# Designs tried in a protein design chat: VHH binders against Jerky protein homolog-like (JRKL). Part 4

Target 1, 218 residues: Jerky protein homolog-like (JRKL), of Homo sapiens (Human) (q9y4a0r168to385)
Amino acid sequence: LQPEQIYNADETGLFWKCLPSRISVIKGKCTVPGHKSIEERVTIMCCANATGLHKLKLCVVGKAKKPRSFKSTDTLNLPVSYFSQKGAWMDLSIFRQWFDKIFVPQVREYLRSKGLQEKAVLLLDNSPTHPNENVLRSDDGQIFAKYLPPNVASLIQPSDQGVIATMKRNYRAGLLQNNLEEGNDLKSFWKKLTLLDALYEIAMAWNLVKPVTISRAW

## First folded at step 1 (VHH)

Design o5 (framework vhh_ozoralizumab_d1)
Fold by ESMFold2-Fast, scan of step 1:
Structure o5 (fold): chain B 218 residues (1-218), chain A 121 residues (1-121)
Amino acid sequence: as target 1 above (218 residues)
Amino acid sequence: EVQLVESGGGLVQPGGSLRLSCAASGFTFSNYEMYWVRQAPGKGLEWVSEISTGGSYTKYPDSVKGRFTISRDNAKNTLYLQMNSLRPEDTAVYYCATDEYYSWGEPLDYRGQGTLVTVSS
């Protein structure tokens, strides 16, 4: 398999609506009035190939099926692949839906666009949120998941070597830049920030992660 | 780049003790307040301790006060958490943190970092 055909996915939590003092959120309080900490958290899953040249649309799991900030926005028009789960946690059903509906189609299109064989492997750890690998296969068997052995998973985890940290730094920088461009002070910006705004900002943050940052993580 | 590496977790019986360590690099450790936070399975982040730059001031929530002690060695760029009288509800992944971390309200997610503490018979 070429590096273009080797993918990895990893998930992380994001407290998307909190002032820069992370310790306030960690102490069980958000410094932004009127919000509950759990409603300000989402799960984000990042997926990219070994070259870093194909970054999949972020998978985001939020609490509400239709957040108020989405209004009439079609979920297909979101800058992320949005799913809902009561606790905003990834689960077996959502992971399988993402694999079948998002991962497989996007990988096929990418490989086809590059003139490569439509064959790929998704490297995963043995997380409880990951389905049995037998069900994580395309209908033709060409795109499939493989679980890293426990000892190998502890030694290599491509996406966790700073890629997520870089994305989150980009997210923070983007929020500050957006606040500056809108001419708002930090407090008024945070009061106005909606989940939809955060989804656009994190998608932009992910897009700003350079291919070399991802490829060097392997 | 700020890097924090936790260690010292493991399986321990109720009433037992563990000492966690956090090795810090990429910033001037002695200039920053440090924190321990934990995440129990299926729960959000919970603050468990904080310590001032020189170590003279510490804070704890009631859930761990009297049982946990935070300390630091600025010469070694290392943060510690001494945990005594451990309870099943202390089972969690423990993370060290500082205000220098670039993202708001999140644990340090570097290569599965954090150290797992399991309190069970």
Scores: ipSAE 0.000, ipTM 0.234, lowest interface PAE 12.8, mean pLDDT 76

Design o6 (from o5, 20 letters changed; framework vhh_ozoralizumab_d1)
Fold by ESMFold2-Fast, scan of step 1:
Structure o6 (fold): chain B 218 residues (1-218), chain A 121 residues (1-121)
Amino acid sequence: as target 1 above (218 residues)
Amino acid sequence: EVQLVESGGGLVQPGGSLRLSCAASGFTFSEYSMHWVRQAPGKGLEWVSYIDSSGTYTKYPDSVKGRFTISRDNAKNTLYLQMNSLRPEDTAVYYCARTYEWEDSYAFDIRGQGTLVTVSS
């Protein structure tokens, strides 16, 4: 398989309503992890091929099925693939739905656009939230998942890859830039920040991650 | 190489108690906040408890608050979960997880295969 046909997905938590530590201390918007509200947390899954040239739309798992901030927005037009789960954690059902409905179709279209065989592998860690390998396969068997051995998976941390860290830095920078452009003070900005606002900002942050950043992580 | 190895699971009757352990290696354990998370059969991952790097601050969801106690021994690089008044709904594979902090965000790092807790008569 060529690098375009090799994908990796990784999950991370995001407290979307918190500033970097320096500013948080000044404005009192965030506290130590043990005191943060779980209601302001989502799970984000990033997926891209080894070249970094194909980044899939972010998968986001939030707590609410119908967040109030979504009321005026068509769910199909969200900048992310949104799912809900009571604890805002990835689970077997959501992962399988994402694989079947989002990953396989989008990978197939991308490879077709590049004149490559519609054959791909998704490399995953052996997380309890990931379904058995035998169910993560396309109908023709050409697109499928493989779990990394435990010794390889233990070397692959979100922080070690740099990709997730870069996306989160882009997210925070984007929020600060938006606040400056709107002329709001930081306290008022964070107080008014909705989940929908955060979803648009994190999608933009993901899009700003350079292909080189992703390819170097391999 | 970062390793987290869970142990102490088993079969217990409702109302019973069990103590889980997590042996950490390959990183400076005393510098990381730690979590217990669980996955019941056919269900998603559920956060169970949090403890900061110093062992001073702990947090629990309502489902286990008052029944479970998280603690740590930084000298032994070991995390513990004391589970009392166990219920059938506590049946799950329990995982030890390390927290990553980027700015004001975090993620769970699950390394081990977990330890199975079955609460049944």
Scores: ipSAE 0.000, ipTM 0.134, lowest interface PAE 12.4, mean pLDDT 77

Design o7 (framework vhh_ozoralizumab_d1)
Fold by ESMFold2-Fast, scan of step 1:
Structure o7 (fold): chain B 218 residues (1-218), chain A 121 residues (1-121)
Amino acid sequence: as target 1 above (218 residues)
Amino acid sequence: EVQLVESGGGLVQPGGSLRLSCAASGFTFSSYDMYWVRQAPGKGLEWVSEISWSGGSTKYPDSVKGRFTISRDNAKNTLYLQMNSLRPEDTAVYYCAKEGLYRYPSYFQHRGQGTLVTVSS
């Protein structure tokens, strides 16, 4: 397999409604006025190939099936692949659905565009949210998941944390820049921030992660 | 009433160039940041470029940086996107978007009807 045909995916939690300051962005922290609710948390899954040149659309798991802020937005036109789950956590069903409906079709399209054989492997750790590897396989068997041995998975995870940390820093910096551009005080910004706004910002934050940052995580 | 009208899309060969225009009306163009966003068939909206109200600051994602240039003419209320070294993966409907409540335009906020760019031989 070429590096274009080797993929990895990892999950992280995000409290998307926060008030960043310049110092908080630098230190990787945000603050929230009042009580945090579960509606302010989502699970994000990042997936990319070994070259870093194919970053899949972020998978986001939120609590509500159709948040009010989505209004008339077609879910296919969201900057992320959105799923809902009562706790906003990834589960076996959502992972399987993402693999079959999102991962396999997008990987095929990318490899086809590069003139490569439509064959790929998705390297995963043994997380409880990941189905048995024998069920994560395309109908033709050419695109499939494989679990990394525990000793190998641990060697990659620190670098994967670097990719996720970079994305989260980009997200917080974007929130800070948006607040400055709006000319609003921090409380006004926080009150105005919707989940839809956060989805655009995190998608942009993911898009700003450089291919070299991802390839070095391998 | 905010109105944005894109033009300049078309069929172009890989490696080619194309210039998109957006005619803005119904608001004080020079007071707002402007964006180009795109949507490939069956995919979500992707931010392509950003320009400040004055034209003094521009931003690009790595996927187009060095190849695309955003500019504006505040006297003509017109936004431009110069696209060079086009690739098949740049095939998308390109939308001009006005600054919304959040930095990146929401799907339901002020956006034009779009102009189709197809990069194919």
Scores: ipSAE 0.000, ipTM 0.103, lowest interface PAE 18.6, mean pLDDT 76

Design o8 (framework vhh_ozoralizumab_d1)
Fold by ESMFold2-Fast, scan of step 1:
Structure o8 (fold): chain B 218 residues (1-218), chain A 124 residues (1-124)
Amino acid sequence: as target 1 above (218 residues)
Amino acid sequence: EVQLVESGGGLVQPGGSLRLSCAASGFTFSDYAMSWVRQAPGKGLEWVSEINSGGTYTYYPDSVKGRFTISRDNAKNTLYLQMNSLRPEDTAVYYCAREVYYDSSGYLEDFDYRGQGTLVTVSS
């Protein structure tokens, strides 16, 4: 398989509602107000090929099936692939749906656009919330998942530390820029930030991760 | 009769390590997501880490990510927090907390139970 046909996906939690400031961005973090910040967390899954030239739309798992901030937005036009689960955790059903309905079709379209065979492998960490690898396979068997052994995953983490950290840094910087452009105080900004705003911002943050950042992580 | 009993706190020097434990009783531990929260002197509660009921997902704020590790042993009804590279700003009372879901909507609401806390003091 060519590097274009080799994909990796990693999951992370995000407390999307936080108070960024120039000083916290410089320090690589933002402040999380009080205990209520836990209500504003989602699970994000990042997926890209080894070249970094194909980044899939982020998979986001939130708590609400139809968040109020989505009222005027077609779910098909969201900047992310959104799923809901009571604890905002990835689970076996959501992972399987993402693989079948999003990963496989998008990978096929990308490879077709590049004139490559529609064959690909998705490399995953050894997580019990991921389905058995034998069920993560396209109907024709050409696109499938493989779990990295723990010893190999420890040595190589294709999108672990650097890629996810870069995305989260971009997210925090974007929140700070939006707050400054609005002219609102930090408290007003935090109160007005909606899940839809956060989804747009994290999607932009993911898009800003350069191909070289992803390819160097391999 | 839900009880959460923390242990393992103490005085450590900056850069040191501590492991906190929380013994749970009075409920089916493996059915609940669990969290660690802390309260520094004169400050509000701060969420430190979260783990789902099965132990497969863990979450951390940037302030402790890479330094703290949450884990659980469902056979022993015990929650753990391994704290490495401790800093003076980690000084706080650490509480074990059980997550609650308000209703059939499945939304995470609040922590319905927390333990008595265990004091961690990071000082030279």
Scores: ipSAE 0.000, ipTM 0.133, lowest interface PAE 15.3, mean pLDDT 77

Design o9 (framework vhh_ozoralizumab_d1)
Fold by ESMFold2-Fast, scan of step 1:
Structure o9 (fold): chain B 218 residues (1-218), chain A 119 residues (1-119)
Amino acid sequence: as target 1 above (218 residues)
Amino acid sequence: EVQLVESGGGLVQPGGSLRLSCAASGFTFSSYYMYWVRQAPGKGLEWVSEISGDSSYIKYPDSVKGRFTISRDNAKNTLYLQMNSLRPEDTAVYYCARLDTSYWEFDLRGQGTLVTVSS
């Protein structure tokens, strides 16, 4: 398989309303993620190929099926692939749906656009939320998942965590820049920030991760 | 070595009780917010309880409020979770976790202890 046909996906949690504590608590006002942590937390899954040139639309798992901030926004028009789960965490059903409905179709379209054979492997760690390998295959068997042994996963995960750290840094920088442009203090900005605002910011943060940053992680 | 080690899990009948412990080492335990989180088979991670370093702030989600009690002994660097009136839905691997308030994420988690509620 060419590097374009080799993908990796990693999950991370994001407290989307929480800025670095040094900035948020200087005035003696404490906001802990535990305050409405389910509502203020999402799970994000990042997926890209080994070249870094194909970054899939972020998968985001939130608590609510129809968040209030989504009032006028069709879920199909969101900058992310949104799913809901009681605790805002990935589970077997959501992972399977993402694989079948998002990953396989988007990978096929990308490879077709590059004139490459529509064959790919998704490399995964041994998370309990990941389905058995036998169920993570396209109907024609050409696109499939493979779990990395624990010792091999350790070699990949630090690099993948670097990509995630870069994305989260981009997210926080974007929020700070928007706050400065609006002329609001940090507390009023934090109160006004909606989940929809956060979804646009994290999607932009992911898009800002350079292909070379991802390819160096392989 | 910075570490969290959970213990106290096991098999218990519905309506029973268990007390979980988490031994912390390698950091100033009293300076951190601590959490209990759990993961049921095939499900995602779920927040169970939180406690501030001085125990002045404690919070629970509605799913366990009134049944579970979080506490800590800073002299022993130990976090506890007293679980009463256990239900089959409480079956999960339970983890203790440390909150990094600089980045608002869990930066340290133990290996977990299994709690099975069944007859």
Scores: ipSAE 0.000, ipTM 0.200, lowest interface PAE 14.7, mean pLDDT 77

Design p1 (framework vhh_podentamig1)
Fold by ESMFold2-Fast, scan of step 1:
Structure p1 (fold): chain B 218 residues (1-218), chain A 117 residues (1-117)
Amino acid sequence: as target 1 above (218 residues)
Amino acid sequence: EVQLVESGGGLVQPGRSLTLSCAASGSIFSIYAYGWYRQAPGKQRELVAAITSGGTLYADSVKGRFTISRDNAKNSIYLQMNSLRPEDTALYYCATYSGSWYDLEYWGQGTQVTVSS
């Protein structure tokens, strides 16, 4: 396989709307005094090929099927592939849906656009939220997932963390730039921020990750 | 956009003191909070101390011995480490974040602290 045909996907959590507080710092949570803990959290999954030239649309798992901030926005028009799960965690069903409905079709389109054989492998770590290898295959068997052995996974894991860190830095920088442009103070900006705003910002943050940042992680 | 540079590490005997410094440069207005972390060989990285607009917090293992402080005019934070123990031997990192502990933005390169006789 060519580097264009080799993909990797990594999951991370994002607390997209948490005001700084001592409790949030300690527990990694967003809390409101006098109320139960409120976790403004989503799961995001980044997927790209080994060249870094094909970055898939971000996969995002939130709690609500139709968050209030979406209003009349069709989920098909979101800058991300949005799924819902009560805990905002990736699960076996969502991962399989993403693989079948998003990963396989987008990889085929990309490889076809490059004049390459429509064959690819998705390299994954061993996570309880990832389905068995034998169910992560295209109908023709040409696009499939493989789990990295623990030994191999440990050799590349530090590099993969760099891509996620870069994306999160881009996300925070984008939010701050937006705040500066609008002339708002930071506290008012964070209170005003909606999930839909966050989805646009994280999608732009992902788009700003350079191909060389991704290719160096391999 | 933010660069963090640690200093002050070194080799010291048990019972002695060290002060670590972390100087921030770049878009310093993006810094909401600072934390000191450490990682010993073969161990998980752990939070040592943090300073936020709401106050300070410390790991149980260092409470009463370490003090975190900041100088906003110098864009710097400090970790005063007293009564050092061999168990405090680690690479110490300065980090900053914009919201929750989970959303760390930037890390320093780390400074080595070795406590041995």
Scores: ipSAE 0.000, ipTM 0.103, lowest interface PAE 16.1, mean pLDDT 74

Design p2 (framework vhh_podentamig1)
Fold by ESMFold2-Fast, scan of step 1:
Structure p2 (fold): chain B 218 residues (1-218), chain A 120 residues (1-120)
Amino acid sequence: as target 1 above (218 residues)
Amino acid sequence: EVQLVESGGGLVQPGRSLTLSCAASGFTFSDYAMGWYRQAPGKQRELVAAISSGGTLYADSVKGRFTISRDNAKNSIYLQMNSLRPEDTALYYCAAEYGWTFDSSPYDYWGQGTQVTVSS
């Protein structure tokens, strides 16, 4: 398989309403004037091929099935692929749905657009949220997942300077810059920030991760 | 190579205590928020407790019974579990997340899990 046909997916948690600032912010915790604590959390999954030239739309798992900030917005029009789960955690059903409905079709379209054979492997670790690899296979058998031995998985997973850390830094920087540009005080910004706003910002943060950052992580 | 090595699981009777330990290597430990997750058969995976330099977070079901602690000199975290209930029976995972937040995602880095069974 060519590098374009080799994919990896990584999950991470994000407290999307947690913004670093010099004033009233405790390391690993968000407190703002007039606000006691911030507990809003989502799970984000990043997926890209070994060249870094194909980044899939982010998968986001949130707590609410239909968040108020989405209003009449169809989930298909979101900048991310959104799923809901009571604890905002990835589970076997969501992973299977993402693989079948999002990963396989998007990878197939990308490879077709590049004139490459529609064959790909998704390299995964043995997370409890990942289905058996026999279940993670396209109908024609050409696109499939393969679990890495723990030692090999450690060598392939991004370091702390890698993809996920870069995306999170881009997210926090974007929030700070938007607050500064709008001229809002920290309390006003915090009260106005919605999950929908966060989804647009994290999608932008993911898009800003350079292909070379992803390819170097392999 | 990143490693999270868990220990301390076992079989205990209701009302008793266990301490879980997680030893980390292969990364700059102080830069990471650390946590404990659990999954019982037929149940969803859930965050139990998380810790960073700025504070701790606990699931409502364990508040007042469990205490998470951190020893940066030993690259280790601990979960002291008191007043254990049959409902606490699960496979417990140690997890690490890069950056400033005290939440953890098992996919950033995690251990293999340690089984805790609370049964009479």
Scores: ipSAE 0.000, ipTM 0.170, lowest interface PAE 14.9, mean pLDDT 75

Design p3 (framework vhh_podentamig1)
Fold by ESMFold2-Fast, scan of step 1:
Structure p3 (fold): chain B 218 residues (1-218), chain A 118 residues (1-118)
Amino acid sequence: as target 1 above (218 residues)
Amino acid sequence: EVQLVESGGGLVQPGRSLTLSCAASGFIFSDYEYGWYRQAPGKQRELVAAITYGSTLYADSVKGRFTISRDNAKNSIYLQMNSLRPEDTALYYCAKVDFEGYTWGDYWGQGTQVTVSS
């Protein structure tokens, strides 16, 4: 398989209602104001091919099926592929739905647009939310998942230079910039921040991750 | 070098309790968050519980029955398992997670077997 046909997906949690300051952004952290920030958590999944030139729309798992902040927005029109689960954790059902409804169709369209064979592999870690390999296959068997061996996965160290870390840094910098532009104090901004606002901001943060940052992570 | 060592597994009858321990070495324990995962025969690994900065998280299947805790002075985390059921039978793993309650598959332990059978 060519690099265009090799994909990887990684999951992370996000306290979307962090209170970013210049200091917390510089240190690569955000302020977690205890109970409230912990309640404002979603799961994000990033997926891209080995070239970094095909980034899939972010998958986001939130707690509510219809968050109040979505009242005027159809979930199909969100800047992310939104799913709900009561703990806001990825689960086997959501991963399978994302694979079948989002991953397979979008990968086919991308490869077709590039004149490449519609064959691809999705490389996954030992995450407890990933279904059995036999379940994660397209009808024609050409697009399928493979788990990385435990030894390979355990040797990969987390890096501040990594794709997830870059996306989160972009997210928190964007929140800080919006707060400064509005001329609001931090408390007023934090009270006004909705999940919908966060979804637009994280989608922009993902879009800002450069192909070279993704390709270097392989 | 990073090392996580699980212990405390064994054979127990349904309705009984068991405490699992995970001892960590090779890094600054207090700088990281931790979780317990399990894998039953023929099934995928499942997140059971996680302890993050100032919070605990539980899978629905164990919520109200299991309690995760940490002791930074002993570089250890624990999983107190109450009201055990046959479906809790699995190999239990300790893992390092990120500060937002997710794991990358890094820093897995060898695992400890829990069998719940009459």
Scores: ipSAE 0.018, ipTM 0.348, lowest interface PAE 4.7, mean pLDDT 77

Design p4 (framework vhh_podentamig1)
Fold by ESMFold2-Fast, scan of step 1:
Structure p4 (fold): chain B 218 residues (1-218), chain A 119 residues (1-119)
Amino acid sequence: as target 1 above (218 residues)
Amino acid sequence: EVQLVESGGGLVQPGRSLTLSCAASGSTFSEYDMGWYRQAPGKQRELVAAIWSGDTLYADSVKGRFTISRDNAKNSIYLQMNSLRPEDTALYYCATGSYYEPFLGEDYWGQGTQVTVSS
């Protein structure tokens, strides 16, 4: 398989209501004022090919089926592929739906556009949220997932920590810039920030990750 | 890069206690946010407890019964489970978070340790 046909997907949590500070941003860190229990969490999944030239739309799992901040916004018009789950965790059903309805069609379109065979592999770790390999295959068998053992994954599958860390730094920088432009103090910004605002910011943060950052992670 | 190995699982009777350990190897363990997750047969994975920046978080179902702690000198975290119930039966996983965010990423996962609470 060519590098264009090799994909990796990684999941990460995001406490989207973390309030950035100038000092914390230097270390990629943020604070949540007034709360010891953090309830404003989503799961984000990033997926791209080995060249970094094909980045899929972010998959986001939140708690609410229709968050109040989505007021009159069709979920189809969101900057991310949004799913809901009580704990805001990726689960077997959501991963399978994302694979079948989003990953496979978008990979086929991309490979067709490049004049390549519509054959691809999605490399995954053995996370408990990932379905068995045998159920993650396209109807024609040409696009499929392959799981790597943890000890093998650390040696063969490049850690996407650099990619995820870059995306999260872009997200925090975007929040800080918006707060400075609006003239709000940090506590007021935290109160005002909605899930919808966070989804637009994280989508922009993902789009700002350079292809070379992704390809170097492989 | 961090590798995680869980231990301490087993079969216990309801009402008893069990302590899970997670040993880490690799770079800069003390900088990572850490958590315990569990997955019961036929159920979705859930967060049990997390520890970061000197603070802790617990799932409502275990709050008051479970305690998470860490020992950076031993490169380990622990989950002390008291007053165990049959519904606590699950495979328990240790996971790291992102260094740059409070419990914002499950960057590395252990293989899990089975806990069965049965009479």
Scores: ipSAE 0.000, ipTM 0.175, lowest interface PAE 12.1, mean pLDDT 75

